# Ledger of designs, part 7: miniprotein binders against tRNA-splicing endonuclease (endA)

Target 1, 353 residues: tRNA-splicing endonuclease (endA), of Methanosarcina mazei (q8pzi1)
Amino acid sequence: MNLLKTQLKGDRVLAGKEAVAELYKTGYFGRPKDDGLELSLVEAAYLQSRGKLDIELEGKLLGFRAFFEQASLRQQNFELKYIVYKDLKERGYYVQPSAADFRVYPRGSHPGKSAAKIFVHVLSERQPLSVKLLQESVASAENVHKQFILAVVDEESDLTFYEIKSASPKGEMPEPFPAVKADATFLEDRVIAWDAEASGALYSRGFYGKMLDPERLQLSLVESLYLFSRGVIVVRDRKGKIFSFDEFVEKASEIEGSFLRKYSAYKALRDSGHVVKTGFKFGTHFRVYRKVESIEKIPHSEYLVNVIPEDYEFRLPVMSGAVRLANSVRKRMLFAVEKGEEVEYLDIGRVKM
Short names: E, the ipSAE of ESMFold2; O, the ipSAE of OpenDDE; V2, 0.75 times the mean of E and O plus 0.25 times the DockQ between their complexes.

## First folded at step 3 (miniprotein)

Design nd (from n3, 16 letters changed; at its last look DockQ between E and O 0.01; V2 from the best seeds 0.00; counts 0 for: pae O 16.6 > 1.5, pTM E .490 < .8, other shape alone 3.515 > 2.5, unsure alone 69.754 < 70, off the site)
Fold by ESMFold2, look of step 4:
Structure nd (fold): chain B 353 residues (1-353), chain A 86 residues (1-86)
Amino acid sequence: as target 1 above (353 residues)
Amino acid sequence: STEAWRLAALAFKIALMAEQLGDHELAERVEALALKFAYAMEKGDTSLINQALDEIAQMATNLGNQDLASRVTELANQIRDALSKG
């Protein structure tokens, strides 16, 4: 039995009809074309490295180094794609190279049995990741019921896989409390509500703020604007002047970075039935509870949330850090993306392939 | 660079649209065209880029999926516009 002879042409490696039986029928490598087999460059490199074929270019036999260098010239990021392809194959996956990088079949499946269920995109840790393009890619994958995975290759060629999903978190808290005109004062960097009855209700039933004493409630700036915008409190400066929405935002923005963006996410999370508290001790904007029934029995929060603008570009070490922290405290990491009047969420987590 | 990521995301978007057809043999053919597109983009060959985009659009049209054909055409126009501006 002869070793399969193949030809490098453009960005493909072409094999004869014997390769269909030997490579495609047994392992689903390549794509049958006419009466032969067409291999991608990563498939050819992988098969060559395993001694399954020889590759010629213009009549000259190429060793692995020579072929690898040719492939690198013909395909951007070939080295990274090869690393990921090889890793997925060694884990036992059937992998079909595609324009997006890889279509991957679930364990126990292959081409001809089912559709590929997993899309894998390959990225160097040095490359920024556009949130806008990521949202579009994830939405497109989810519209056809496919899982979207980002494979990140670091400087030492180690791989980390992230699953990225759209999220629509829903809580079970009623909101808002009945409208009450409780008086509050904007102090240096927070707001104090003075009415004991309203403060108690907001704290014990809405889980807003923290009681300063038995009668008075201390509120964060996002909590204050939320309650103020709903007519639950009236916020005054020290001279008794009532803030407008815009005046509050302007003053709060001088004190708290990204205030309006944080408020938009705070409002969206509260409007969808959550309890929302500072995530400061986790290095995030918020920690978020699906439901809290009493002050006496505070459950664990389900999410950590960072708020980002629509045109945000992740640096991958920053994304990795946030995801790793959430995982270490057994919480889900959500990125709340401000999009006009709405907020859209990305759930980013590490996965084992 | 961010431009390379943007182009990769557009190529991925084309491949995902092909999956919406639900025919694995057809999806493989559309994906082969998407790989040709990725190759042409890497080489900066505008003629091959336009050829790949035209072939994908023609295939979507021939299949009678007006929604897919419209989405492919819109994406193709965005790519052509981006290439003309540099």
Scores: ipSAE 0.000, ipTM 0.347, lowest interface PAE 12.9, mean pLDDT 81
Fold by OpenDDE base, look of step 4:
Structure nd (fold): chain B 353 residues (1-353), chain A 86 residues (1-86)
Amino acid sequence: as target 1 above (353 residues)
Amino acid sequence: STEAWRLAALAFKIALMAEQLGDHELAERVEALALKFAYAMEKGDTSLINQALDEIAQMATNLGNQDLASRVTELANQIRDALSKG
């Protein structure tokens, strides 16, 4: 089989007119440009590994090693992109290089038959991932009705794929809290409600806090502010002085530096009809239930929620860990991105490609 | 801290391994520990981190999977070493 003669130029490999027929029309490799075919470096490396291309640089024939080294110098993350490209191709996908690294066509589809349905972005596990950039990428993909897939390459060159979606979780609780009132005291790090009837109702119908005894309800700081802001509890200091909201927030923020961020997400989730409990057991800020019928029949939580700032940078091993954990316990990992008073959610799930 | 999240990732890896072993209760416990670990790491509570690592190692040992226990212990040691150098 005659190898197609090609030339490495800049960050592309240029092929002649014959390559359009042999590579583009049959395999959908490259882009037709002028009278020839322009291949990306990853496509060229793949085709070279398959014995389809001769690649020259300045009149010298490059072997696979020499081409790979040159490509690595010319394109950031070339090695990672090649690993992902090769894996996707071996899985039977048609893949086109794009500004978002790859456009992937569903199995059994190809360019010209249908639109690419998947964007794949490639990252090393060592690279930070800006939440802002991730949200923009997800929104851009969703706006064109495509899935956004993050391909993470680890140190051993193992691939993990994550689907990232915008989420708007809705709960089904009929009321966020029962129509009761209780007096409560802010102690050192916790709030205790003292009224037995109100405490019982908040616990059994609102699913707030933990009963300290049959008469007293222990509330977290976020639960307390939520209930206080709604006029359900009055919060006093240990001397009997009623807190203002500002005084409460200040004191709670001294105890927990991320209190306000945590509270924003807590409020958003409760206001959207969820039961929200501490995710401490699950290494998350919250475990979230769509509906709880009774305290005796608490279902498995549907979501784990971590609250992150707008300027947050994911460490991919951490993100991967959280997603794996959530998936292992048949939950979804939601990241609640705090944008002041608003909370936006990212649903990150591991996918098999 | 970078290290807190590595530890959390490790805890999640252990939880996933427990799930793969079909012990869903253990997976939930390890998950809980992983997240306790992540939380402890976020708070910089080295004691809680060490406790979580010990509990995870114990859980792995209790699963009767010596390879898993060994891997968890190795990972726990790597985490401890990383925490001692940070």
Scores: ipSAE 0.000, ipTM 0.195, lowest interface PAE 16.6, mean pLDDT 84
Fold by ESMFold2-Fast, scan of step 3:
Structure nd (fold): chain B 353 residues (1-353), chain A 86 residues (1-86)
Amino acid sequence: as target 1 above (353 residues)
Amino acid sequence: STEAWRLAALAFKIALMAEQLGDHELAERVEALALKFAYAMEKGDTSLINQALDEIAQMATNLGNQDLASRVTELANQIRDALSKG
């Protein structure tokens, strides 16, 4: 017989020197150690399923089921990791164990030719994912010029891959907009600007708000605070009293959940040269455009944006839903993470491996 | 689960820092050590955890790049602190 004999010990499967030639030099399975080859449990299970080796525990030969059950007892989330490993191997990738889960070599590369370019972290769809830890992992991968990918396994063992990148979006809109100042009134959950010339300029050149009629512009609360902070509008209450910045924030926060968080992201995006449309058209906080030349020829928005706090924990089905939505309308999904005075961005997209 | 993920992320950072050494053989060795540490944390094997931490400390002192050695040592100290608290 041409099957390699191996021994299960701890969280590893140990093979003799013949395995180095037959498994490592041929397919880069395992790691050479002590004149033999050390295989991870996931690699050993895969190779056993392909009829490449026999696995013994204390002199007893283990069939695939018996080994799989032993591996599951010896490693948390072994089943999820095996599902992902098998999928990547069947796609033709070279895959090696990593501290997080796996490192993957791109098509046309292997361990002997170059460094790994892709790090894959495996998660159950049911596991919450801290945004803070995610950002740290993404930054660490980017610092060594590697891609960070989440492999999410759902309850039916279906697998979806997501690439996560930090982003620093930059727009191309000119500054400043036309200087005609508008008088405006805070009404219900919005602000109405009354000056026809200024309203027209804000709408047609700045792409703010929605024209209520030919002479009046309706502004969302985040748009209003942005324009007010620039001295472009003066906002009054129903009795004609002018709002201070703090008074506006206080009143807006009573009306809109997470108002200041949304405002911080809106301001950051506008200040970086984007046109930002407010509202929940696609269930997101914003639609973002890199450049708009005319209200009559509005291009595709580049991004859908959701604003989240720095202590946010992703529920993976919600993340998946947001990404699928953006993909269905050919846009990118950005999560704007509010960190006090700073806003940072995560670009999350579904990828085909 | 969340704490195990955090500790795995710290081990992963050690592996990534090893790549920055420009020594692929050393990077592979550090990554193997990080995997050993992550496994020990999942099992709660105190003896294996202590062995892995000692190996990390020894490896940090043998690095030729002082900046990378300091960063590796800091990550090892963060792991030791996390163990002390968990």
Scores: ipSAE 0.000, ipTM 0.342, lowest interface PAE 14.7, mean pLDDT 79
ESMFold2 (binder alone), look of step 4: mean pLDDT 70; pTM 0.565

Design ne (from n3, 14 letters changed)
Fold by ESMFold2-Fast, scan of step 3:
Structure ne (fold): chain B 353 residues (1-353), chain A 86 residues (1-86)
Amino acid sequence: as target 1 above (353 residues)
Amino acid sequence: STEAEKLEALALEIAYMAEKLGDHELAWRVAALAFKFALAMESGDTSLINQALDEIAQMATNLGNQDLASRVTELANQIRDALSKG
């Protein structure tokens, strides 16, 4: 028969009642409205490319190119959304437009069988992404029990999918502190613990620091403040004066401007039962272990952690690089978002749809 | 349910309007509330149903579109009336 006749109006394509039977009830395209069918620009472009409908504007029939150009003028990021929509449709998904760009039904399901389970948000790799807005989007999806997927379109129109979820990592370390006390000195950019027995226990049982020699332990600044705050070590300057917590933070912050943010994350991870080590060789702040039984048998770490402030803005190529690196070494990438004394986590991983 | 389908359709209309105004964040929140409502209807959580209805109605009003606000209010009253009979 003849192709379905439709009309471009504003940011929508309007079809008659025949389209409800032919497109909505069979393929769940569009939204029934006023005894007809309302198609998004992305759905209309896809259906036109499949030879399912004709689109008119003010009495003039539009070819695919002409319609695509009109749609691009009428909807911001139309080209990116179309690339993602077409890809998901070609993978066999049922996809509906949403405020978050798309909602997607699980494989083997459709709108008439179950609720949508996936929100997909579309971004160009050039677009900055506020961590605050990202957290709000992830929380919104999780509040309605949906998976949040970020679809990033690069300059060659290739796309990569990322699953983003909140995380509350919990370790399995039963005893976070050896029952020891040690004197320590703040030297240049590090802290040295002087008591041989206490140093050995902190290293072999607590998995803190690195032995400088058989009797002395070198501690990072975040490890030192953590142990100092628990009364496990007493930290002195070169003249023997004991640091207060605030004095230690001031001195450490002179050495690294992000010290307090790193400390908040370090403290949260240790308090939740993890062993935490430097992530320097992976280009991250930390590498994190859920359980370590012995210094002689240290397993592979589960997580790489980057600490970011709550006003952080992701540059997507940097985020992509961090996720790729973590995946290449079989680890998960966590971003620890510092909110004063509180820390929240975003778990970001590449997924194949 | 038919009522949940009608509310989801109306929420999408509000979301499209918010997107047209450049408020992607508001559009996202409206869609999330519509799905929250659908889940609440399935679970029978009357408190969450009423909360979602009130929030969607408020968002429609904040967009300054009297037609959408009136349609949301009318649908919300129909849903509340149906709940009060059971």
Scores: ipSAE 0.000, ipTM 0.288, lowest interface PAE 15.4, mean pLDDT 80

Design nf (from n3, 14 letters changed)
Fold by ESMFold2-Fast, scan of step 3:
Structure nf (fold): chain B 353 residues (1-353), chain A 86 residues (1-86)
Amino acid sequence: as target 1 above (353 residues)
Amino acid sequence: STEAQKLQDLANEIAHMASQLGDHELAALVQLLAEAFHFAMLRGDTRLINWALEYIAKMATRLGNQDLASRVTELANQIRDALSKG
């Protein structure tokens, strides 16, 4: 019947003692403070839209439009945050304001029963997203055992939710055979290994390269450098001169953009026991397999991998496209963040709330 | 196929627009999606076919070119009709 009287002050809406009983104890809206209840602007807008409260500013009653306009002046990205808040509330979640925009309680739980399980960060699809800041936010959430979710709002006010987590993928593949030695030649933009026995073993047991014929194996440049660095192959130029590691890197870098960055990721994935194949067909750098038993029975890859520098800024439409591509082929999208001699992974997937 | 070539041509137009706007990453993504579409057509992967077409149309719309978006949608309908027939 009678709406709760509240007052807009700064970036908060203040309500009396009655609101504690009617809003906080029933629905966990706001924060009890002194003898009353302090509501965030998004909570107040939601409750006003539901007919639960009247909002005054300096003695003047504000209708929904007037309050929404005032809130927009008082809080950055208020409109986006309201859209996300309203959506989560209508899905039945208990939601509280936080430094990450919102913290969300697990389905079937509430404040006072358990801790919040989800941090939600709200972005417009037009906003760039720093990978450095994203990794920091994900690490912060994981350190307190919470999920990190991006809520992306497009210009039509449609919402897409993405779960982002750090990953440390582990494979089950053995290392290349220590006894396998092959002579190889760098030809134009590729490496050819000539020894039939070694080539066959690298292909059928290590899952490296592609056989050109029964005696000759074609290796990608990242595969070649990996095998060369382990002493499995010796790479020569067309005149028979053996490449040093640095000479190989120099020549490969002239042919492939971001060669060293891709190599760092390739090496990390192989060293962690994975089979790694080029991902070019799907617009990614690599396809990654946890376990491959035979060349005749190659399973679907677990991950599509894109390698990015540590100063990378995501454009959300591009990120969305990569994630949807991976999801369409029932894979997860990994972004391998190259940090000099280390590689860190972000696992990004679309999620339904 | 003729349909795959038509999509590649549309993808080239969208990629060119993205590049002119300084969005080289989007340009590369659109080109790679056209190749993924070709792969999906060869495998009969209807889900990937539909997703690639939808995404390319959406990118054309976001770049402000409704004509390109409409042309991709029209091609998508032709491809779905061809696949349903055999």
Scores: ipSAE 0.000, ipTM 0.232, lowest interface PAE 14.8, mean pLDDT 80

Design ng (from n3, 13 letters changed)
Fold by ESMFold2-Fast, scan of step 3:
Structure ng (fold): chain B 353 residues (1-353), chain A 86 residues (1-86)
Amino acid sequence: as target 1 above (353 residues)
Amino acid sequence: STEAQKLQDLANEIAHMASQLGDHELALAVQFLARAFRWAMRSGDTSLINYALRLIALMATELGNQDLASRVTELANQIRDALSKG
């Protein structure tokens, strides 16, 4: 077939007016400019690999290897971006390179028909991902009503795609707390409530703790502080002295270093109407229910929740593992980002492209 | 290492079996476990392998195929042994 002649200049590849008809109007490659066509390095490499064009640099013809090496010098992460671009093109998507990485059109659409609806950001599995930068990127996409997707390239060049979105989960559990007061004691790493009627109400109506026996309720430290802060329980040490809020936080933090961060997320989830239980069996901080009507018929939890600080950097294999675990048990994976008194949520799920 | 290669080979066999039975999610989880082990050996960071072992233990309890469940349990036990001898 007729190969188009193009020229490498800076971080783009320039083609003549014939390329507008053969590449842009048929496949939406490049951008028309000055009676010609301007191709990104990724588009040019893909088209060269398919035998659609020749690329010259300062009068010399470049083979695929030579061009790929030049492109790698001219664009950061070119190799990763090429892998992702090629994969999306082979799946039949229309893809436009952008300042982030890629804008992608939904299946059955193209640049001439509608707006792009997906932003794709490309990362190596080995790159740390700042939660602060991630939240900013997600917010930028959501502000223009587009999906934000991470394309993660592993060491074997396999691709996994993740959709990330902000979440504001709301539960359906009724307020207020049971109108009871219980005396309780701080023992080792837990709190025991001693009043039978209050313990029964907290367990069967509030879904707090675990009954140690018919008269006594065992509460986790986050459950205990939450109930104490609401005036539902009074917590004493072994000598009978009542804890202040700050004294409880200090003692709990000595037992569990991340206690206050975990408590902030627990409080936010309970305050938004959820039942919150330990996620230990799933390797998360919490498992979360939108509504529980009876202790005898507890439904499947909707969310698994990991609590992270706002300065957290994701290790992508850990993130991938958490998402895969949630998917394997038909739950959504939420990361609760603790920002002092406030908690923000990221909903991360694997998607098929 | 020779031990890491043996564990990878076992993971490959189990993943193939899981895929043939239509359990593609288990196949991927088993490969994830093998990669998490290699990461722990190279980096000294055991957070990912501990997570992967918990995931596999959970999935194994839900398997209806006894041969597949047995092989998954064997892989997890060999990895725990390798980690404890480290």
Scores: ipSAE 0.006, ipTM 0.366, lowest interface PAE 9.5, mean pLDDT 84

Design nh (from n3 with D32R K36W Q39E S43Y L48F Q51E E55F Q58L N62R)
Fold by ESMFold2-Fast, scan of step 3:
Structure nh (fold): chain B 353 residues (1-353), chain A 86 residues (1-86)
Amino acid sequence: as target 1 above (353 residues)
Amino acid sequence: STEAQKLQDLANEIAHMASQLGDHELANRVQRLATWFHEAMQYGDTSFINEALDFIALMATRLGNQDLASRVTELANQIRDALSKG
């Protein structure tokens, strides 16, 4: 039955002392300040929609539509932030505004009981998302022991939540790599190893390539360069000349886009003890296994991996599609951020709030 | 607030020092936390404020600048006192 009088001032809504008792102490809305309560625009809109307060601007009472229009002029992405705020409140969360858009308290907790555990960043599906800024935001959240969540609002105002975290995947494949030596030829757009014994060993023990027939192994270009760099295969052109590392990279780069970047990620994953295969059937660069014991007992892969450059700008529908596909086949979606010889990983998953 | 500006200034000083030592990742993280800190101060997120202040002080210490770490700690106490009087 309480209807509080408030004033719109800049990007905030100011309420008197009564609001501290009626809104802050009961529901943790706003921030007590200077004998009153300071509400964010999204909090004020939500409370107004529930009949908890009146909002005035320069002595004139604003209805919900008039206030919503004023708020949209005063805050970038107000509409998107309101959609997300309202959704989280309706789910029963305690939510406070922040530079990451929202701080969210875990279910069964509130601001008076514990620290916020979740930072929520709000984006339209149409907005590009810088990987550099994303990594900085994720690292900043992790430094203060909070989860980083993206709330993506589509053109129909539907919400999807993504948890983003740093990852350092470790495989369980034994070292050292099985010792074999094979001659191979770079043909058109592929590499073929010719020796039956070595081909069989690379396939059945190393889980490289695909047997073309009982005596010949077909290798992907990233597999070939990796094995060549380890001295396991010798790759020749059709005239018998052995490729150097740089010559192979040049040739492979003419055949497939971003070859060197994909190779850097492939090498990092193999070096960290994984079996790595093409992710083509999943629309990703790679599918990754933590451990494979035999060809006859290949488990489901744990990760799908897309390799991206350090200056990459995510298109959210592309990110969403990759994550959705991984989830549908019960795999984690990793984005491998290539930084020269170093590779960093972002684990992106859809979450239910 | 004046305290938030002082923290931004200290964070910029720490970030500059980290960059000069080649730790650009740390520099970026400190700058990002200082930006988030400003809004946390506005909304009185005491838990974030305390964690951010402690992290910035720790980073100043790890860079070997005990004077800078002491200034951050002193400012942290002033900020906590100001929040308790709200």
Scores: ipSAE 0.000, ipTM 0.277, lowest interface PAE 17.4, mean pLDDT 82

Design ni (from n3 with N28K R29E D32Y K36L Q39E Q51L E55F Q58R T61R N62W)
Fold by ESMFold2-Fast, scan of step 3:
Structure ni (fold): chain B 353 residues (1-353), chain A 86 residues (1-86)
Amino acid sequence: as target 1 above (353 residues)
Amino acid sequence: STEAQKLQDLANEIAHMASQLGDHELAKEVQYLATLFHEAMQSGDTSLINLALDFIARMARWLGNQDLASRVTELANQIRDALSKG
């Protein structure tokens, strides 16, 4: 229609009263304020590119390139945010600026019809992502009942979208453990349980370890400490001395990096009713099963789990690789964030917008 | 490519061996990864190619078949060398 005259001021573009009717009421661009309309820099760039407005700075009219350069100086990651904004707009979404970068309305909805359902955070693939900040962002979105989506822009301006949510996985395996104690020995980098009856029960009912023969069960170190802490096994060294909990942790930590962190996650998953298999079969710390009925009928695991410290920084290509690996074997990728005795989970999956 | 076809054959051998050892989960997962590798090769997704190659080699070693593990590792190195040269 009529080309609207606007003014760049700070990190906003200010339009007159006419813009409320022409841009806000028709397309939900900007925010009405003091009888005028405030546009974000991203919205203004998009609308200028479509011939909807003229932007002035200190009495001088700015072309698209001049305005884009000014916007880049006034807002961090403006170029990346514009790429994502334009993509979402061209897909037919209504998009509003937010502290998380954007809030997005589902297809077929708009600001006047329903609440926004999606928060989008924009990141370059080269930018490290703090797990602590990610958890805070996800919690913030979930507290207002919105999905949190990470929009990753690569060097060629290609976009990949990831949904990240907190998880509280719960399995369906029954407690309790067998009442009988089994004797076991710590050998090299593993534990061997020697009693046929106890080994059979741990394997067939608890789905622990691997049978070496009918009388011997091989247990991983995290499995062994879990069973030991429950009073199910007694672990001795080669000379017959019984380990204390702390002595076991010390010895296991010399063999396996970040042993105690992995044990905390293993324990949390087992305590929540899951069967957990150890070893880096898929390059992750664990494979997790919600329910297993028998050793002859072990289903596919639901989750691949990587245990990370609370000060972890994701490199986005590594995160992307882990998510794609889980998807390729029809599992979900779970990151277990270790916080001492407590473990929190992030479920990360690729989504199409 | 010929190398991609050879990898699919090795993945089939690994899946067959896993099935014979009773690990039907592994057999199915290896088949999915062979498909993923093929798609990654067509799209030029180097990260996904490396991920699939590393996984298949690890599975051969885990099953205790040194011949399959060596053949997968050799083929993986050849594919990586080809990708690094263009």
Scores: ipSAE 0.000, ipTM 0.352, lowest interface PAE 12.9, mean pLDDT 82

